# Ledger of designs, part 197: miniprotein binders against p81326

Target 1, 226 residues: p81326
Amino acid sequence: MLHFGGFIMEINHISKILEKEREEYIRNKVEEYLKQGFSKDDAVNKANQSWRTYIGHRIQDVIYNLLKKFLKDSGLKVTTDKALNNRNLPEELDKVKRLIAINYGEYLFLPDADVIVYKVENNDIKIIAIISVKNSFRERRFETTYWKLKLKESPVTSHIKVFLATPDKDNEISYKCPNGKPKKMRIILEYELDGIYFLKEDFEETEKAKHFGKIVEDIIEISKKL
Below, E stands for the ipSAE of ESMFold2; O stands for the ipSAE of OpenDDE; V2 stands for 0.75 times the mean of E and O plus 0.25 times the DockQ between their complexes.

## First folded at step 16 (miniprotein)

Design mc7 (at its last look DockQ between E and O 0.86; V2 from the best seeds 0.81)
Fold by ESMFold2, look of step 16:
Structure mc7 (fold): chain B 226 residues (1-226), chain A 85 residues (1-85)
Amino acid sequence: as target 1 above (226 residues)
Amino acid sequence: GSPEEEYRRILEKAKKILEKIKEALKESGNPELEKFAEQLIEFAEYLIRLAEEYLEEGRPKIAIEWLELAVRFLQMALELARKES
C-alpha cells in the first residue's frame, strides 16, 4: 500500500530503457546477418525477430528478479521455466515441475509459465501463480488463455492464477473499446486470465487490468487465501 | 565527460544514498516499512549488477540507464526510511 504510486512510476522505466536499446541492437544484428551472406530483406527480418526474442528474455529476467526480491519475505519462492527444464533438478523444483505439467497422452508440456510463484507449506509445495511475459501480440495471440483453460480443467491445477505481464508498447490490448469498437484481444484476455499487468502508464484500468507494480501485493494476498 | 566517467559519478551517488538509508533504518519503528525499504535496496543492487554487465560489454550508455533506475529505487528506500525516523 505504502509503495503503490512511487513503485509503479519507477517500474515503468524498465520498458522505456529496453526501447532505448532497440535501434542500436537491430542495426548491429542487421550488420551481422549481412556478413553471414543473407540478403538485405532477410537480414532485417532476422534482426527484428532476434530483437523480439532478446527483449522478451530481458523483460522476463527483470520480472523474475523483481518478484524474487519482493516476495521472499512473505515466504514465497520464484522459479522459471528455464530452471525447470534442467535435467538434474533439485527435489523441490522437480515437484514444482510435476505440479504444473499438463498431460497430452504421449506428451507432457509445461504451460506458458515464464515465471512461477510457489510456496512450501507443511512440507508440501503449492503453486500460487504463473506469469506469462509478452512484449507483443503479433504472434501467439491467445496462448496464455489456452494454458489458463487447460489448468482449469483439473482440480489439481484449477487454483493456479495465470497472469500476463506486458509493456504493450503498440497499444494492442491497452483499451477495451478504442474508437467505439470492441478490441477482441483485450476483451478475451481480460475475461479468461486472472490479471493483466501493464509495464506502462497509459491503459484502461479495470479490476483485472492493472499497473504492474500491483502484482506483488496481489500475489501476497492470494497466497494468504491458499 | 565520458560515459564511463558519468557512470562512475552516478555509482558514487548510489553508494552515498545506500549509506544514508542504512543510517536512517537504524531508527526504524515500523518493521513492515523497513522490510519494504530493504526489498527496494535488494532490487536496486540487482539493477546495479545488470548495469555493470552492460558496462563490461562496452555499452556504457545503456548501463547508465539501468544505473539511474537503481538510484531511483534507492531514493525511494531513503524516503521511506526517513518517514519512520
Scores: ipSAE 0.779, ipTM 0.911, lowest interface PAE 0.7, mean pLDDT 88
Fold by OpenDDE base, look of step 16:
Structure mc7 (fold): chain B 226 residues (1-226), chain A 85 residues (1-85)
Amino acid sequence: as target 1 above (226 residues)
Amino acid sequence: GSPEEEYRRILEKAKKILEKIKEALKESGNPELEKFAEQLIEFAEYLIRLAEEYLEEGRPKIAIEWLELAVRFLQMALELARKES
């Protein structure tokens, strides 16, 4: 049912709507930074950086809520790294936090986990998937891959699927070999991650690279095997 | 009309669709379709809240875009609900 063509189409609108804000946002921020005494070039750069942060959070929130609603009836729960960033956590979330932590010897650190999908069975928590949501890949291109590899190093976390969700607006990873030239980032991300999900239509589909509309079903299927 | 007036118009449309969905679901015999319709409704309701946030921020144009998306999700839910009847 999630493969309803209409559903896929509407998912694509999410990123489009978010991007409609960009021009106004940039303009307003540039003006703000100019008033603060920055040069035009600095103001533009700062505005663009601010936009990346802003839009990143927005798309993460939308995707979080989407997954939360569409996974609810499958007995799956959804949280975020932000929700885990508290000193006082409910027991359930404290367990989730501990189950995604990466060991660095003296320290435990959390991977970047924009969305965390887990289930509770027999009072035990099983982490199903971590979804990294990226609007663009200009910065931290392989960060998600790093976390995937780190999660694989422990039997506690090795089962956790790591997915990337992106509109890939700049077509940085939409195709493997556009014009016969391999896109290093696409190839590496697809190889290392468990899946890439696109909030757009114009991409090269593979076994691991799918439309975002399929992510719910894929997660549900994975959850049944764990 | 003003963007605010347009927003209100679309919101009323969304409400009307919601009522139609409720009516259609009363006659529904497919639990899976009902479930998916409910998910669509809940997501649409989130989008409506998101639209309201933008409206409150004084950004009615973007608010309208989100609200229109919500309406489309509600329409999908309605279509599903009607297929069961």
Scores: ipSAE 0.818, ipTM 0.919, lowest interface PAE 0.6, mean pLDDT 92
ESMFold2 (binder alone), look of step 16: mean pLDDT 81; pTM 0.784

Design mc8 (at its last fold request DockQ between E and O 0.79; V2 from the best seeds 0.79)
Fold by ESMFold2, look of step 16:
Structure mc8 (fold): chain B 226 residues (1-226), chain A 85 residues (1-85)
Amino acid sequence: as target 1 above (226 residues)
Amino acid sequence: GSPEEEYRRILEKAKKILEKIKELLKETGDPELEKFAEQLIEFAEYLIRLAEEYLEEGRPKIAIEWLELAVRFLQMALELARKES
């Protein structure tokens, strides 16, 4: 039921809508920065940076709501890094936060875990997966890989699946060997992560590189094995 | 034809589809089908709320894009309900 092509194809429309918004957003921001006294080149750079932040938050919100709706009847709950950084945490979320935190001596940090999927069984919380949402790979190219490796260092967190979700509009990781040349970023990300889920139609599909619409079924199947 | 008028027409279409889905689901005996259809409806309702935010911000053309996606999910739920009823 979850695997029918219509569901997968309609989810891929999310990134198409976001791309239609991009041109209007950039134009408006450039004009806003020009009015603030920035040069044209500076205004364009700032507008593009603003868009990356804006679109990242929008994609995260859509993914959060999608997973929340489609996972709830499988006994799976969903939260976000924003919710876990709230000063006043409910007991359940405080436990989630403790179960994914990485120890750096006297400091504790959360991994890059934009969206977190977990379940509650017999009053125990088990973290199933974390999803990192990336719109661009020009900065912090392998941040998600670093967090996967850190999670693997402890037997308490080593079972946690680490997924990357991306529209990858600029084809930075869509293909392993574009034009016959190995793409280091795609090859390393696919090797180290548990999965890459593309919010678009055109990419090289593999066992670990899939349409985003497959993520619901994959998470449900993983949860049954825990 | 303003974009706001177009938005309202599509929203009314969405409401009619939703009512038809509810009618058909009363007649199904497949709990898993009903569950999946309800999940599609709930996600579509989120998309409609998102579209409304864009409309309120004075961006009706983008709002229509999100609303049309919501309708696509409702149509999917409708087709699912028809196949099993």
Scores: ipSAE 0.816, ipTM 0.923, lowest interface PAE 0.6, mean pLDDT 88
Fold by OpenDDE base, look of step 16:
Structure mc8 (fold): chain B 226 residues (1-226), chain A 85 residues (1-85)
Amino acid sequence: as target 1 above (226 residues)
Amino acid sequence: GSPEEEYRRILEKAKKILEKIKELLKETGDPELEKFAEQLIEFAEYLIRLAEEYLEEGRPKIAIEWLELAVRFLQMALELARKES
């Protein structure tokens, strides 16, 4: 019995803690860029860009570790695209890498895969899910959707679930039709992806849009069907 | 006290909770609850390490926030362990 209530609340704190760094981080970076000779406006813009990169990596790392710990006992393994960007991969990870690769004719490329969940059964690797972790949607709004569609085109990868995990701090995709106006990004992402998981409470819940606290259970359930 | 002193106090609290959980889990009869408690502990331990990284970077205030989150996860594990005992 997953005591989901407390767990859900604590997950929400992850995003809150990460956001507490923002003001200090921005201030420090602005000062740094000013010292480098940038204008105030340029310094602010660069600082904000730096923050987006920084916080994106931090939240990805936290989510990776969360999933790794909470999926381990279900026989599921977790890795990242970063771990796959090595010339000398262990056999297992080399197989994982090949099983998520997208064919572009002369080239194979990996999808953006912040977190990759897979299982090993009888020495065979089965990719279960790819989780894209996005703190903000200001850039590359439909990139995850692109990768989902590309994965769907091959019988090798068509079974792979693609999820989006986000705190959605700016409420870009939290609601489908806020104030009666459709949010294209929410609608498209929800339609194309296998699920959206929010690290917050204030969102419109649907069959595909859930709290992040449910992702572990959902992945385990999917793994049993594959 | 200094942020560093506060960090140390919270860390000691976390350690005490961990010790208590370990004592209680020795007597647990529900394997599913035990499993979940262990997962919570492992995640809390990760958060403690994360807090240490922030502390080493000279950011004790944020380190404290992560450490407090770790304590909350440990408290959840402790509650589960208590229900099993």
Scores: ipSAE 0.796, ipTM 0.911, lowest interface PAE 0.6, mean pLDDT 91
ESMFold2 (binder alone), look of step 16: mean pLDDT 81; pTM 0.775
ESMFold2, look of step 17: ipSAE 0.797; ipTM 0.919
ESMFold2 (binder alone), look of step 17: mean pLDDT 81; pTM 0.778
OpenDDE base, look of step 17: ipSAE 0.796; ipTM 0.911
ESMFold2, fold request of step 18: ipSAE 0.816, 0.815, 0.809; ipTM 0.922, 0.920, 0.920
ESMFold2 (binder alone), fold request of step 18: mean pLDDT 82, 81, 82; pTM 0.783, 0.780, 0.783
OpenDDE base, fold request of step 18: ipSAE 0.759, 0.761, 0.761; ipTM 0.899, 0.899, 0.899

Design xj1 (at its last look DockQ between E and O 0.74; V2 from the best seeds 0.78)
Fold by OpenDDE base, look of step 16:
Structure xj1 (fold): chain B 226 residues (1-226), chain A 82 residues (1-82)
Amino acid sequence: as target 1 above (226 residues)
Amino acid sequence: SSELKKAKFIAKIIKDLAEELGLSDEEELRELVQLIQWLAIMYGAEVTVTIENGKIRIVIKVGNVEIYIEIEDGKVRITVKE
């Protein structure tokens, strides 16, 4: 059992809540589509498709809120790429945005950074970690790896840890060599990234592949070395 | 308001969780309280839990909207107040 600020994080609680949220979401969407004149079967199908899109963003939001809550007492701050996508940013967030930018010669681009953890010391900002959140690996399987490699190329960003957080419901990367066959995606992601954190219990644990409950401790430890 | 809609959604989830657990013993009650706390955290909401004389009072703040949860004698009362 992983303890966060006196709370035992059980993945089972999060899963149970998300299931109830799904049920309520589907019910509301079905009702909405019925009012629009769709058949019952069409309404259910549309609601399920809507949920598939929604759940990806929801998990990202959940992880953001968890990290924001549990890192607060350590003095660490949390933001998102969405918060940085504004023309008028507070000075602090503008600095954060600049400190994660990747150089492409004439252009600067931001990596995919679902969650960004940073600290402020003596008016200086230090980026600690970027967390990429993936609900499924059907598309762009190595995108997070690309951004990690790009961040390593600059002395400005080379220190930034890149983590992947996932429920991995389809067991795409939960095991390295199930049935003696290597899972290419798991092996590469674990090799290239600084850590993989699972929002589930059934996975192969390694030095880099851990339960999501460990991410707070790991981030705090990294922050002390910066 | 968007906040009110969100608060009502959260309140409904809590109601469903309470109904599923049945609240027949202390263990189920403890589980419900834990679930409510996690639910609040997952939504980035502030949560306060007070236990007095066997009555559990929980307040979840969703922006300017508050969800009041009272648990007593195996019964759950939920009120949303803007």
Scores: ipSAE 0.838, ipTM 0.942, lowest interface PAE 0.4, mean pLDDT 92
Fold by ESMFold2, look of step 16:
Structure xj1 (fold): chain B 226 residues (1-226), chain A 82 residues (1-82)
Amino acid sequence: as target 1 above (226 residues)
Amino acid sequence: SSELKKAKFIAKIIKDLAEELGLSDEEELRELVQLIQWLAIMYGAEVTVTIENGKIRIVIKVGNVEIYIEIEDGKVRITVKE
C-alpha cells in the first residue's frame, strides 16, 4: 500500500512541469520551422521567440485551472477576461463583466483582470478578487496598480481585491531594497496592491508578498468576510 | 481533434518525466504520481488514481479523450483512447 497523498500546492512541481513543457514545445517548433525551410539557427531562435509569447498565456491558464479546481468546494467560481470577451455571453458572466468594468463616459473597459474569482449567493454575484499575471515588468509596469486605484474610486468595486501573480524570473520585483537601495517598482506594487504572489521560491516574503501556494487559502478567507 | 492533440502532448510529458525519474524506488514512484496529478490539474483535466495489487492506474480525462497510465515493476505504459 503506497501513500501517494492528496493534492498539495507545490510551486516546485509546477515549475518542473512547465520546464518539461518548454522542452517539448521548443522541440516541436524547431521541427516545424525546419520543415518550412529555415536554417537550424533560425528555427531555434524562432522557436524560443514563440515560447516567450506562449508562456504568458500558459501561466494564466495554469492559474485559472488551479483556482477553479481548489476553490470549487468553497462555493467560489472562477472566470477569465478571455471568457468575458466572448459573444453571446451567458447572463451570469455578463453580470460579472458589468460588476468589474470601469466606465469612461461612452466607453467601458475591463481592468487588468486575467483571472476573476466570484461567488453567487441568492442569485446575486459578488466579485472577490482579480488576479493579474505578469511575466515581466519591462512594459506597463504599473498597469495593475492603476486598475486597483480605479476600482477603489467606487463603493461598488472598492471591496475587490487585486492580486499580481508573477514568476519574476529576472528579479525585477523580488526584493524591496536590493543592495540597500529601495526598488521603486516592488515598493509601489506592494503598497498599492492587495497582494503579490510569486511563482518561485527566491523572493522577499512579506505580509503582502507571498508564495503562490498561499493564494487559495487567502481567497477563501476573504470570501468569508464578504 | 484538439483534445486528442492535447492528450498526446500530455502523454509525451508524462513519458519524459518518468524517464528522468528512473522509477527505481517508492519515493520516485510517489513523485511521478504527484507530477502526473499536477500536470492534469494544470490542464483542467480530471484525474483519478487507483492502486491495485501493486499496480498504479491513473486516468486523465481531456474532454472526451482519456489517457490511461499504468505503472508496474518500474515500467510505465501509456494509452490514449478517443
Scores: ipSAE 0.756, ipTM 0.914, lowest interface PAE 0.7, mean pLDDT 87
ESMFold2 (binder alone), look of step 16: mean pLDDT 77; pTM 0.694

Design xj2 (at its last look DockQ between E and O 0.82; V2 from the best seeds 0.81)
Fold by OpenDDE base, look of step 16:
Structure xj2 (fold): chain B 226 residues (1-226), chain A 82 residues (1-82)
Amino acid sequence: as target 1 above (226 residues)
Amino acid sequence: DPELEKAKFIAKIIKDLAEELGLSDEEKLRELVQLIEYLAIMYGAEVTVTIENGKIRIVIKIGNVEIYIEIEDGKVRITVKE
């Protein structure tokens, strides 16, 4: 049993596991495509493409499962936007869904909320944080920033912290000014969001840009102030 | 059975990790146990670790499927049971 009494979430373990998962996934997909009649080279290329799609969803699930486990003893609860996309929700999740909704006049829409952390006190629900998970920044670079700004516009949602979690494998936002040149995306995301958490070791650490292992303690601290 | 296939996949990862790390010293053994615990957590599985008389038993539960890992005398035995 991982004794929580000082357990720093080890990103190196997560990375090592994901690499082994990649190797096994690729092996299985190559074998599958070979059985379908593809050449070895085509099978490898198709397997790598399949992995790129798979890993995006996998990282979201990994982060959800980690947060669910490590926040459990603090009494905090975790859900996902996918779980909220149901017509028949339990009362608790229906309340969560309503408390993160953004007003567009005649319409209410949900922000992108890969992971939602909340607490239940005296039958009242308080939303603590939304975590957006990004595997790459090729598309929708500032989408998380948009949702943060929209949440700030309402007194109902203005308290909700918005975090970005990313492995940033291509070093798109790992450094603010590599070689003396400002990285616009890193600077804007760090400025507008409440925090960026990296699932890697090689990044520029700041007050808002931290190792993913710190997210649990930060969320618990925020929860005590609400 | 999707749960069984998932369990087999996880079991294969554990085997590969054990082979890569080796089981020659206590430090490597501790690292392997930690990796298995993380692996279980990352899949949303329940994990139980028991250490008795130098033998390590780990049980990972995925739905109705269980993965049994036994580590003793530098050897790893993995069994998947429904």
Scores: ipSAE 0.838, ipTM 0.939, lowest interface PAE 0.4, mean pLDDT 92
Fold by ESMFold2, look of step 16:
Structure xj2 (fold): chain B 226 residues (1-226), chain A 82 residues (1-82)
Amino acid sequence: as target 1 above (226 residues)
Amino acid sequence: DPELEKAKFIAKIIKDLAEELGLSDEEKLRELVQLIEYLAIMYGAEVTVTIENGKIRIVIKIGNVEIYIEIEDGKVRITVKE
């Protein structure tokens, strides 16, 4: 398929695969806990707790791998917070790290980001976007908006787009006015961020709130303007 | 071997997807191939799809471990090799 990288990104395929991963993961964990001597009820409860921790990291890895694959043919590179926190960074990644750092007077700190998209032209590095991956909004619900505001404070980083990617399974930010009342978290996130990308089909689409499959086209278009 | 265990996990997911979807027509066959391609990409693995003599062969490479999927006459065969 010759759309973007040979085929289009389908959210339904991602969700279907993740559900099958959950089923197999839970089955394996239950078997493991039963062998350790836990009762059936305890094994199931522990397996579900294990999955909730695992899925958060898994979704971040999935998004990284998908973006790396679908952006590669457009000359865009992708890295992560974890990669940038290594002590022995290649020169290219060390430059990426310095270009997203935030100045706090006498101190210089790296913002918390999950996935970073950048390009390299004639040994110059341009940061295109930061994607924060959020599985749940029960904790640290506005962390991403804080980093967007800090990046806006400097002309060196103000061009960097800050996106939020989420499955939002519990519908915490899927609709602006569910039951006729404005949902504060959705309104503020959409207002402050450059975009919200949903890894599901059931949400209220707006200019800034889109299907995750559109993130590749959006990033490519932004990169052409820089 | 963590690469082998990951490959076995992926192979089980592929088997489950094939069984749930069913290979009753060309549309479902195409959907299964797409799901396998997405699954490989979601794990950062290289995937190659070839179609020869009415057979679909898919290879997923995870480090030194390879998953071979062969689809012919509505039947799926999955082999994991190190």
Scores: ipSAE 0.783, ipTM 0.924, lowest interface PAE 0.6, mean pLDDT 87
ESMFold2 (binder alone), look of step 16: mean pLDDT 76; pTM 0.696

Design xj3 (at its last look DockQ between E and O 0.70; V2 from the best seeds 0.77)
Fold by OpenDDE base, look of step 16:
Structure xj3 (fold): chain B 226 residues (1-226), chain A 82 residues (1-82)
Amino acid sequence: as target 1 above (226 residues)
Amino acid sequence: DPDLKKAKFIAKIIKDLAEELGLSDEEKLRELVQLIEWLAIMYGAEVTVTIENGKIRIVIKIGNVEIYIEIEDGKVRITVKE
């Protein structure tokens, strides 16, 4: 089992794999669109558009699988909002769903919770953290901060840590004050959230802005205090 | 079978990685093994690595489908089985 000791190497491997996945995905989609009667240029354009949609979900799945794998030995459990979007849930997941619900008076709604980390002790469930995964910040830039603030309003959910995980390929939030100019989005996200975890090397590290490799250690530490 | 389709996709990625890296030295071999392990983890698949007498055997399990990877004498053999 690859020891988490060399996190830099881990990100490089993940990036290399995702690039190979892209190449193979594009090839397969181009072939599919050619068979549908599109021109070569149209097929390539459509394949690239399809990849942009696919990669967002893929990164979420990757992060879920990583956390599930590396938190397993600590006894922590991982689920997703998709798994909770069912009428017939196992008792454990039904409890998880109820413990992250936000009160709007007559209604209860779930926050955006791409990944949910929890523990089970003495048949009691404790929610530890919610991880929001964003591939880009073009849309809904502060949605994660909204959910964090809403979770703080209830004593039932106020303890739940909210983290953002992102590759930030366009360097939208990688630096706080590049060239002396404050990046509003980075500053607000870092202030309101419990942490930002980057799936890259070229970012400004702070107490709250860390390399994604630190998320496992941080979650385990938080879990011990609950 | 969605698992079979996924397994074939993963097998193709492994093949492409092996071809790009080459198997000329022990360092490249170690890197390839690590990449395969990470690839399996990224898909939520179980992976087992066995090294015996200079032969590397890797098994990736995806549902009811298994990917068998054998690396020996600078050659990679990949087999997908249900």
Scores: ipSAE 0.829, ipTM 0.937, lowest interface PAE 0.4, mean pLDDT 92
Fold by ESMFold2, look of step 16:
Structure xj3 (fold): chain B 226 residues (1-226), chain A 82 residues (1-82)
Amino acid sequence: as target 1 above (226 residues)
Amino acid sequence: DPDLKKAKFIAKIIKDLAEELGLSDEEKLRELVQLIEWLAIMYGAEVTVTIENGKIRIVIKIGNVEIYIEIEDGKVRITVKE
């Protein structure tokens, strides 16, 4: 039971709301596809596919809004990779971008970071954490670990915490040893990353695998050490 | 139009939450108010809750669009206004 800003932060509330959003989103999409002449079965299938694409962006927005609200009194600021790719980048965000970029010789690339948490002290910027949001592990299942390893290669970026946030509806990484056998993806992600935060109740909790409601508290604690 | 579309979507979610919970007692009513507050936070929206004898009024602001939720005697009325 966690609370910030005068609200009790319970993952059940967020999850319950997201399920209602899913139901209404799918209902609307099915109606749209039926009007286009698709069969009911095709409309439902297309609506579910559309939701899978949409939910990733929606969860990123939720995480951004929550962190922005609940971290502001701790002097922490939040941005997104979308904001960092804007052509009219404010000076502060340009500095954030430079502080997380990875050098590949003549090329400079940003890690795939959906949400970035940082602080500003005397015009100096300290990157605290990046959060990668994954709704499915079909593609690039270990991309987040790659970026963590790249950030560890430099003493300038090695302090940056790399978190994964996921609903993991299909239980791809929810348990370490389902059916008595180690799940490679869960084991490796948990080993390499600084934390995995689940947007659901049913998963195996460990020191690094936690309910999403713990993320604000964890980020604040980390920021006090920097 | 985008803010109005979003506000109408949010209003429908609130109505669905109210229907699923059932406003049969004080505990369910409190749960609904908390869910509405969390919903607003999840959209980065400001929310104002006013509670008077037997009536709850909630206002959520989505850009220039406002959602008015009135709860009285176990009934929920939701109005979206530009």
Scores: ipSAE 0.746, ipTM 0.918, lowest interface PAE 0.7, mean pLDDT 87
ESMFold2 (binder alone), look of step 16: mean pLDDT 77; pTM 0.710

